# VHH binders against Enoyl-CoA delta isomerase 1, mitochondrial (ECI1): the designs that were tried, part 8

Target 1, 258 residues: Enoyl-CoA delta isomerase 1, mitochondrial (ECI1), of Homo sapiens (Human) (p42126)
Amino acid sequence: QRVLVEPDAGAGVAVMKFKNPPVNSLSLEFLTELVISLEKLENDKSFRGVILTSDRPGVFSAGLDLTEMCGRSPAHYAGYWKAVQELWLRLYQSNLVLVSAINGACPAGGCLVALTCDYRILADNPRYCIGLNETQLGIIAPFWLKDTLENTIGHRAAERALQLGLLFPPAEALQVGIVDQVVPEEQVQSTALSAIAQWMAIPDHARQLTKAMMRKATASRLVTQRDADVQNFVSFISKDSIQKSLQMYLERLKEEKG
Short names: E, the ipSAE of ESMFold2; O, the ipSAE of OpenDDE; V2, 0.75 times the mean of E and O plus 0.25 times the DockQ between their complexes.

## First folded at step 1 (VHH)

Design d07 (framework vhh_lunsekimig_d3; at its last look DockQ between E and O 0.01; V2 from the best seeds 0.00; counts 0 for: pae E 18.8 > 2, off the site)
Fold by OpenDDE, look of step 2:
Structure d07 (fold): chain B 258 residues (1-258), chain A 124 residues (1-124)
Amino acid sequence: as target 1 above (258 residues)
Amino acid sequence: EVQLVESGGGVVQPGGSLRLSCAASGFTFDDYALYWYRQAAGIERELIASIRSGGSTNYVDSVKGRFTISRDNSENTMYLQMNSLRAEDTGLYYCAKGLESYYGDWSKYGMDVWGQGTLVTVSS
């Protein structure tokens, strides 16, 4: 299993731990398991909140799995992107309180997951950075991800962060507002539990409707443009130059691991 | 950032009194249960007193009648009045924030935040 769910029905909270070595990349299987796990919790009335975290400190999630986007068929790329969209939609529109306990590096797709949550806690480790660094790789963020960041840190800050592809260390992450709290690493989990309790103290009906109201514009836009977005991704990732770049990058990664 | 800072420790004669303070910041003070722990040399840290958000208090038997835990929500400060101090009360005293709160009880997951401690020495 790539997702470890630790339920506490008495408390109404479950902890979802990412367990997809080596760096919790968002592979198709991992994406699928995440969605399934979330759906199960959403359908269980005993749960009102979920904490997302990594099973192992060091890496929250390294983001999208490059092996899913390199050397595959256009149909595979389309399916993969649809899965990414689905995860974002499910997380972003979840009726559950979602809190990210970020106990490791959180770039790109990892940051995507964190940004969908209602509240974000980052471990105070200079090695743990969070942000969307797509532009540094020659990639642009999709509009729904851009909107998510913009809604979190504001238009100007998002504009700068996205164009420069910034990864924020804890202090700067807190300052720009991409995370809500920075705490010592050993306090991340307990802080998350404290935070989620505060959110869960709010009547579910009012909280959920408010959340829906705040997020419906971006979510609805993706839903209505879902196929177009997939096509854009497929067209982009299928370019020979992009494929070559990805292949080179993957080879470098293998060399570093070996 | 959630912080707890203890003060008031020192050296006192047996039978003397001390008042410890714990200044809290970074959270809604009145919503959470707070605790005093102590650790004597060579002994595990022990819970000695607790005060809930509603003001209810609990004490371990060894300090009952001698120690009083209280909180001032307007100042975000918790106190431990220690009277009739004994040599066995010597140790490092810690303030801790719990996960029992107005919002729910998650105490089974342990304490949320600890202070750095203040040293209390009872000696003749």
Scores: ipSAE 0.000, ipTM 0.200, lowest interface PAE 14.6, mean pLDDT 93
Fold by ESMFold2-Fast, scan of step 1:
Structure d07 (fold): chain B 258 residues (1-258), chain A 124 residues (1-124)
Amino acid sequence: as target 1 above (258 residues)
Amino acid sequence: EVQLVESGGGVVQPGGSLRLSCAASGFTFDDYALYWYRQAAGIERELIASIRSGGSTNYVDSVKGRFTISRDNSENTMYLQMNSLRAEDTGLYYCAKGLESYYGDWSKYGMDVWGQGTLVTVSS
């Protein structure tokens, strides 16, 4: 299993731990297990909140699995992007309180997951950065992810961050507002438990309706354009120049490991 | 096997009311979230209302305050009470059961089972 769920039914909370070695890349299999795990918790009345974290500290998630986006068929790219859209829609609109306990590096797709949460806690380790760094790879964040970042940190900061592909170390992440707390690494879990308890103190009906109201416009933009967004992604990623860029990046990663 | 059957559609004047029903069979009704989708001619199917196993509900902004989704677990039936109907409410109404596959989509692709649809026409 790539997702471990540790329930605390007495508290109404589950801890969802990412376990997709080596770096919790969002492969098709991992995306599938995340959605299924979330659905099970949403359909279980014992749970009102979920803490998302990595089973192993160091990397929260390295983001999208580039091997799903390079050297494959257009049909594969379409299927992959639909799975990515599904994860974002399910997390962003979840009726559960979601808290990300970021105990490691959180670039690109990792940041996508963190941004869907109601509250974000980052370990105070300068090696752990968070941000949407797609432009550093010669690719672009989709409009719905751009909207999510913009809603979190504001238009000006989001535009600079997205164009430059910025990854924020802990102090800068707190300052720009992409995370809500920065704490010593050994305190991340206890801080997440404390934070989720505060959110769960609010009556579910009022909290859930307010969350839906606040997030409806952003989610609906993707819902009404899902197929067009898939077509746009497939067309873009299939370009020879983009494929070549991704191939060079993957070869560099192989050289660093071997 | 798993099946959803819609009923209750018809022709109604603007400002009128209709109640749609979705009868379910072949699965444990109480355990699943259920959805109402609407499709106008030449337009993609859109989610308009949802109800979770625990009874919590959500609505698209255009129907809030006018439509009410409910479920009767003893009868394995979901309902959509539609009040103050407008011309733009005209379309095929589908009920759906939640995702069993990983290529889900809350708009339409994320649904595991669909009914055949029931037509609602709002005209004078």
Scores: ipSAE 0.000, ipTM 0.093, lowest interface PAE 19.7, mean pLDDT 85
Fold by ESMFold2, look of step 2:
Structure d07 (fold): chain B 258 residues (1-258), chain A 124 residues (1-124)
Amino acid sequence: as target 1 above (258 residues)
Amino acid sequence: EVQLVESGGGVVQPGGSLRLSCAASGFTFDDYALYWYRQAAGIERELIASIRSGGSTNYVDSVKGRFTISRDNSENTMYLQMNSLRAEDTGLYYCAKGLESYYGDWSKYGMDVWGQGTLVTVSS
């Protein structure tokens, strides 16, 4: 099991812990389990909020699983990217209050997950970071992820961060607004519970409709362009130069033993 | 290490029945949609049935009502029960693992892994 769900139905809250060793890479199987787990909680009236966090020391999620993007068929790349899009859509439009308790490094696809949440709390550890660093690997963030970052930190900050592939340590993450709070590592869970309580004090129907209204334009842009976005990704990732770069990077990881 | 192995093909008279099996290994079986394809001589493989991880099924019109797809997640095996077989059902039958288990029919994007195929011959 790659997603550990710890329910507290009496409180109306569940904790979803990422448990995909070694670093919570977003493999196709892990993406699938995340969506299934989220749907189960959405369909259970006992739950109104979910805390997303990691069961892996030092890492929230390392991002997209490069083994899904290297040495596979174009059909595999298409299916993988559709799964990435689907996780984002389901999280971004969820009727649950989502709070990320970011207890480790949160680059790239980890930041994608965190940016869908209603509130983001990052542990105050100088080794942790959050950001969309794809450009440093020669990869372009999709338009819907660019939109999400822009909505969170503003156009100018997002433009700079994406072009440079910036990863923000805790103080800078708070200053730029990519996270809402930075707290001592041992306080991340309790802070997440306090944040969920604030959202849950609002009548569910009004809160959920307001969130949907605020997010409609951004979500609709992906929904209406899903196939084109998939085709763009497949075309890009299939280039010989990109495949060679990914292969070299994966071989380096094997030498470093993860 | 992902493998799919079909079995259960054979020779059968028109109107007869066969049950095909697809044994899977090397992946978390429960998480994926699974598919049956068939290939007659000189044509492309065609999708005939699918089953999602949650158990919902879909069939092409030519087999609907005659074929039943099922899965046993405890044995990592998918089945195709074929009844009322016709000469046009003759072909090589493949099982395939989908790229995604939760959403829709992803078969238009292709399959991740294919089996080797099992031959079904319907002749008098």
Scores: ipSAE 0.000, ipTM 0.110, lowest interface PAE 18.8, mean pLDDT 86
ESMFold2 (binder alone), look of step 2: mean pLDDT 78; pTM 0.779

Design d08 (framework vhh_lunsekimig_d3)
Fold by ESMFold2-Fast, scan of step 1:
Structure d08 (fold): chain B 258 residues (1-258), chain A 126 residues (1-126)
Amino acid sequence: as target 1 above (258 residues)
Amino acid sequence: EVQLVESGGGVVQPGGSLRLSCAASGFTVSSNYLYWYRQAAGIERELIASIYSGGSTNYVDSVKGRFTISRDNSENTMYLQMNSLRAEDTGLYYCAASPDWDEYIKQLYSGEYDYWGQGTLVTVSS
């Protein structure tokens, strides 16, 4: 139970709360529970929209679980990356209205989740940054995630952000367009409910077909290249230099946490 | 290690002035987006002023024309000059910056992410 679902069937909305302590890292188990929870909501006629948020404010999701990417077998890395791809595909192509209520820090894989949504609301707190900062760790955002960012903020802004591994604080996130609203933290939930109601006012068939049309090329590019992308990830992450870098980083995190 | 230490708070009469300082260590103030947040009683912490690397500034409406954010690159310090102070300006003032990835993720994993320092208290007499 790393995902809490609070349904409001009368409104056609469910709130999906991330509860994978300490920082909602995208572990294999958490990725699996997210996909299952989304599928259950998609198969339930009572729901037309989902708000994604963190159960504990402060961290929306710190992103990929580095322990899934270090000291493991190539088979484990392949399985992990397939799960990451599956989450992105399921969220990006979901027929549900998805709104991210970002009540915490949102780097890397957290930003991956937020970018799949139809609308993003970020709490106005200087500690809550959003961005694809993979290059800061010496790793790379996959092409399908790069495409997602580029579709959201444009080519030049995306290129600058990805090459430099930028994390945008709230005001800059709004300016660059990676989020749609920045509001006081205590208003994030009510703002998300208001936003999702606006999207749900549109007839489902027209909204869903437009979403599919807009997102088909990006999603299809990964679908046709899933295995190649997995092999590229496994090959890259398995490099001794990358493994050593990740191990050193994990050891520092243990020392900080005490 | 990134540290931001606020100072300069105190008790002041309405209409008075106060200058807050934010001393930075572990990063270069000139390379980062810097801001001041205020936590007032009964109000959530709010961004009141920001300054970008190029020197452009932004202010929340309630302080526009009264507060000025600035930085001194040689002292690695950011300032908030507060003029024409009002009772509603009373609160804890926090400074913040965009840290590099290493410092950012360390802070997330430490379980501490409410603020980067103790803040500095400003009290404006009614």
Scores: ipSAE 0.015, ipTM 0.422, lowest interface PAE 7.0, mean pLDDT 85

Design d09 (framework vhh_lunsekimig_d3)
Fold by ESMFold2-Fast, scan of step 1:
Structure d09 (fold): chain B 258 residues (1-258), chain A 124 residues (1-124)
Amino acid sequence: as target 1 above (258 residues)
Amino acid sequence: EVQLVESGGGVVQPGGSLRLSCAASGFTFSSYELYWYRQAAGIERELIASIWSGGSTNYVDSVKGRFTISRDNSENTMYLQMNSLRAEDTGLYYCARGSTYKQYYKSGLPFDYWGQGTLVTVSS
């Protein structure tokens, strides 16, 4: 429904296309379908790699669904945040080779998904930016997402990017190292297939153990603090000032749509 | 005052062609990204084609090679040429103006202005 899974004949690769209109927001339903789709591929020994991309041109994913974070109960916020944590844990620790083929804008939660992958390819379009821009919205990236960015681009670059809420256009994204390749938009899919083939040429046992070793400390920090992180999120989002800001933002969106 | 008005919809047989138009007013047309969305009954609007201010275009896989988006900045009009139409192309087609770069990325969500829609029915 919201996730289209297309096997690539004979290659041991599936292409997972995001199809959650209008902008691939990480709604509770979409988060659930993503985890289920990933688990099905992990349990199917015919697949060794997955390419994540958008079915829609222009947007990879706009990130978190603000309607899941406003006008709901504390229990709903807790359930939503647990689903976000589950997606990150499942993607970050996946034994499959994951390649993101970023064919659109990739802010905030979209960048969360991209950062879990082993390799990132971004279409060379100045309108497609990637980054963790939470501070521009008056919110903060959770520590486990901050750790993921820091592991990818280094401490100082991550600190600057997170404090300023930077979104990197393609050339800057490549230069800072948040993406591995920038290619013409029409070449994103073929480049992803070439990249994933290179990763899959490595024997699974050695690749998987190395990935686990490299990612264990970061993943374990969230695993041991999951409940505390949920409580921190629920406390923050439930503040009257935050709820009013989100409500005003959502009302503005409705007023601007015609 | 932003206005977008679609036209050109109609009934056509499978394999046929239609050309949709979107007439725009109330903003500097040449400065904005423009989109065609479609919506089938009971389904949310989906983006099918986009065109940037410089003329760069993008399409969803299901219409690529069959549909062509274009713009005429002197007439403040955007077009969608639809060829080789299929039954699944049936729906309301909406013209939309994209958010500015700053609005989109600051909020993480687009701020689209939409037309009223034009109906395309592909039936035998």
Scores: ipSAE 0.005, ipTM 0.189, lowest interface PAE 10.7, mean pLDDT 86

Design d10 (framework vhh_lunsekimig_d3)
Fold by ESMFold2-Fast, scan of step 1:
Structure d10 (fold): chain B 258 residues (1-258), chain A 126 residues (1-126)
Amino acid sequence: as target 1 above (258 residues)
Amino acid sequence: EVQLVESGGGVVQPGGSLRLSCAASGFTFSYYALYWYRQAAGIERELIASISSGGETNYVDSVKGRFTISRDNSENTMYLQMNSLRAEDTGLYYCAKDTSEARYLWEQYGSHFDYWGQGTLVTVSS
């Protein structure tokens, strides 16, 4: 079990805790469990909001699982990227209020998850940075993720952040607007409960239609070209130079042991 | 916030010795494992030595027996004593602080982060 769901049906809220050790990497299995867990909550009328957090503080999610992108078949890469797209589409367009309670480091794919939420709270710990740092690894954030960041922090800030692969420490994250609140680590959970209650005070029908209207253009851009985006990813990741770089990085991770 | 400052690099002949220092600030030094990385021109940064908060050391085979990592918690400083230097030891030497699981995707891959020092150049020439 890679996802723990702690329901509070009386409040209409569930806490979804990431438990995919060591670093909540977005493996194919973890992506699948996240989507299934979200769908179960969406289909249960007892729940109107979900708080996403890590079961263990320190790492919210380290992002994409490099082992899913190296030494595998093109068919595996295609299936993996389709799963990544599916998670983003399901989270970004969810009818539930989503709040990320970021109790750990949040780079790359972790930031992807956080960016889908309606509200983001980051623990005030200098070790916990958030950002789309793909360029630091020689890879590229897909256009739909670029669009999501741009919608959140604006064009110029997003361009600088994406080209340089910036990870924002808490104060800078608040300043640039990639997170909505920065609070002491011990207050992250209570702050998330307070924030989600404010969002849930709005009648669901009006809130959901407004969210759909605001997010439709961004989501539709991926929906209309999912296959082309998959083909572009598979083509890029399958290049010998990229595969060699990823293999080297995986060997280094193995040798360093955290 | 977190700052690491390397020093002690220079030019040395094969068989010579150098001592590198890493002065740290902005965190509780004694609580963290610390690392020395080396980057040669056009090559990825390589972890060469580590020291745990408890003082346990580890080295890559190519430097084992020649390099000694140590720490002084009272001075918030980590050292790398390099003996019997070889041409292949040439490179920029970086110190890094353990961010636990957070290291896995970004700090290893040679970016400018608050947790990395500026590096100190070691040149071994004959």
Scores: ipSAE 0.006, ipTM 0.151, lowest interface PAE 9.6, mean pLDDT 86

Design d11 (framework vhh_lunsekimig_d3)
Fold by ESMFold2-Fast, scan of step 1:
Structure d11 (fold): chain B 258 residues (1-258), chain A 125 residues (1-125)
Amino acid sequence: as target 1 above (258 residues)
Amino acid sequence: EVQLVESGGGVVQPGGSLRLSCAASGFTFSKYALYWYRQAAGIERELIASIDSGGSTNYVDSVKGRFTISRDNSENTMYLQMNSLRAEDTGLYYCAAEWYDSSGYYRPLSEYDYWGQGTLVTVSS
């Protein structure tokens, strides 16, 4: 099990802990378990909010699993990207209050998850950076993820961050607005519980309708063109130059263990 | 073979100074972000200072203005200059190295981190 759910029945809150060693990479299996876990909580009237965090501090999620994107068939890439889209759509449009308690590094796909949340808390540890760094690997954040970042930090900051593949350390993350609070690591969990209680103090019907209204245009852009986005991803990732770059990177990762 | 070796610890009076060194081997030092942690007996390890591959530094509030982290890529060594030492600074000081790939991946997970064995700093009268 790659997702641990710890209910706090009295508060109407569950803590969803990522446990996909070594770095909580968004593998096809982990993506699937995240969606199933979210759906179970959404269908249980006992829960109104979810805190997303890592089971172990150090890494929130390293992002997309490069082994899902290299040395595979076009059909595999299509299935993988559909799963990534599904996770984003389900999290971004969830009727639950979502708070990310970021107790570790949060690059790329990790930042994708964090950006879907209503509120983000980052541990004040200079090792823990957050951002969409895809361009530094020679790959591109999809338009719907670009839209999500742009909605959060504004057009100019998002363009600079995306083109340069920036990862923001805690103070800069707070300044640019990609996170809402930065606190000592030992206070992340209690701060998340306080934050989610504030959001849950609002009547669900009004909060949920406002969230839907605010997020509908962004979500609909992907819904309307899911298949085209999948084909664009498959076409791009299948290029020989991209596959070679990813393979070289995976080999460098292996060398670090030797 | 990767190694980090701390040195420079010792016993010092309050208000004194020490310079800690962390000598690295077995990896491309200039590509790594580097950290100083400290641990008092029976207490969890605390991050004190960091320096990334580009030379950007960060410090916890309790040591800001008193401690200075630096690196020498030509000597594969990181330093911590500790001034105006207090009894509260007593502990085992560890250096750590974390791979930051210029391709954009930051790998902070402990299994990819390299740790030294620590050097003891005692501030007492």
Scores: ipSAE 0.006, ipTM 0.233, lowest interface PAE 9.9, mean pLDDT 86

Design d12 (framework vhh_lunsekimig_d3)
Fold by ESMFold2-Fast, scan of step 1:
Structure d12 (fold): chain B 258 residues (1-258), chain A 124 residues (1-124)
Amino acid sequence: as target 1 above (258 residues)
Amino acid sequence: EVQLVESGGGVVQPGGSLRLSCAASGFTFSTYWLYWYRQAAGIERELIASISTGGSTNYVDSVKGRFTISRDNSENTMYLQMNSLRAEDTGLYYCATSKYYSKGSYQLWPFDYWGQGTLVTVSS
């Protein structure tokens, strides 16, 4: 099991822990289990909030699994990207209060997950950076993820961050507004429990309708373009030059471990 | 056990030159992207220069044509050659690296290593 759910039904809260070793990469299997786990909590009336965190400190999520995007068939790339879109749509539009308790590195796809949440808490460790660093790998964030970042930190900060592929250390992450709190690592869990209790103090109908109203335009843009976005991704990733670049990158990483 | 050690900072007059060095140990230097950041008093830390594993460079507009980032993979050292220095270049200079780390089956996570910083003061 790649997702551990620790329920506290009396408090209306569940803690969802990422456990896809070694680095919580968003493999097709992990994406599928995340969506199923979220759906189960959404369908259970005893839960009103979910805290997302890593089972092990050090890495929240390394982001997309590059092995799902290299050396595979176009059909595999399409299925993978549909799963990525599905996770974002389900998290971004969830009626549950979502709080990310970021107890580790949070780049690219990890930042995608964090950005869907209502509130973000980052451990104060200079090795735990957050950001959309796709351009550092010669790839681009999709428009719906760009929109999510822009809605969070504003147009100019998002443009600079996306073009340069910035990963923000904790103090800079707080300053730019990509996270809401930075706390000592040992306080991340208790801070998340306090934060989610504050959000859950608001009547669900009013909170949920306000969240839907605020997020509808951004979510609908992807909903109406899902197939086109998949085709754009498949076409881009399937290019020989991109496949060669990803293969060389993966081989360099393999060489370090071999 | 990963270390980035900056050196070469100091006091220089406007129009002068300095070369900063960043000596790295504890990781496979040649596979990392390398960066120089600058932090001036009252200003947020900014990325001023980057160099890829393949040697592609990028610079913020204010230093373009005056600063040159380079890497020596055989010596595990990154450099920032700073020419035509201006008072506005005064600040703490940090070297940094970023890389996705792999383990076994190509699972990845990014991390940044930071140096402790070296002070550059441009004054008459």
Scores: ipSAE 0.000, ipTM 0.145, lowest interface PAE 12.9, mean pLDDT 86

Design d13 (framework vhh_lunsekimig_d3)
Fold by ESMFold2-Fast, scan of step 1:
Structure d13 (fold): chain B 258 residues (1-258), chain A 125 residues (1-125)
Amino acid sequence: as target 1 above (258 residues)
Amino acid sequence: EVQLVESGGGVVQPGGSLRLSCAASGFTFSSYGLYWYRQAAGIERELIASIYSGGYTNYVDSVKGRFTISRDNSENTMYLQMNSLRAEDTGLYYCAKQSDLEYWQRVYDEGYDYWGQGTLVTVSS
């Protein structure tokens, strides 16, 4: 099990803990378990909010799993990217209050998850940076993820961050607005509980409709072109130059594991 | 607390040899890759040698065949044996520990968890 759910039905809150060692990479299996876990909580009327965090501090999520994007069939790449899209759509449009308690490094796909939340809390540790650093790897954030960042920090800040592949350390993350609070690591969980309680104080009907209205245009842009986005991803990732670059990184990972 | 302490630098004539040491504490040494970086005056810090947990090694072309990186997991120490030293090898030498992030998520020069203070190597007469 890659997702641990600790329910507190009396408070209407569940804590969803990522446990996909070593770095909570978004493998196909982990993506599937995240969606299933979210759906179970959404279908249980006793829950109104979810706190997303890592089971072990250090890495919230390192992002997409490169082994899903290299040395595989085009059909596998298509299935993988559909799973990534499904996770983003389900999280971004969730009727639950989502709070990310970022107790570790949060690059790329980790930042994708954090950006879907209603509120983000980052531990004040200079090793824990957040951002969409895809360009540093020679790959590109999809338009719907670009839209999500732009909606959060504004057009100019998002353009600079995406083009340069910036990872924001805690103080800069707070300043640019990609996170809402920066607190000592030992206070992240209690701060998340306080924040989610504030959001849950708002009547669900009004909060949920407002969230839907605010996010509809961004979500619909992906919904209307999911297949085109999948084909664009498959075409891009299948390029010989991209596959060779990814293979180089995976060979480095094998060397580092011994 | 992760700590890396470099030693073994000094002044040496061209063609001479030095052995650098990096003493490590605060992490499971045998599980991590370890790196030597070099910074010369007016030049950006560069990765010159790497040794991974499985013993695989990499070198920048300018030091290949002259430098040898090694590790002693029982003593939590990494070494850099430098032979046939050249004026271009002058600089501050830093050791670094591999980040807990998977390789592809980090920046080469700044993605490592910890840097030591550095040890100065000067190759001149």
Scores: ipSAE 0.006, ipTM 0.165, lowest interface PAE 9.6, mean pLDDT 86

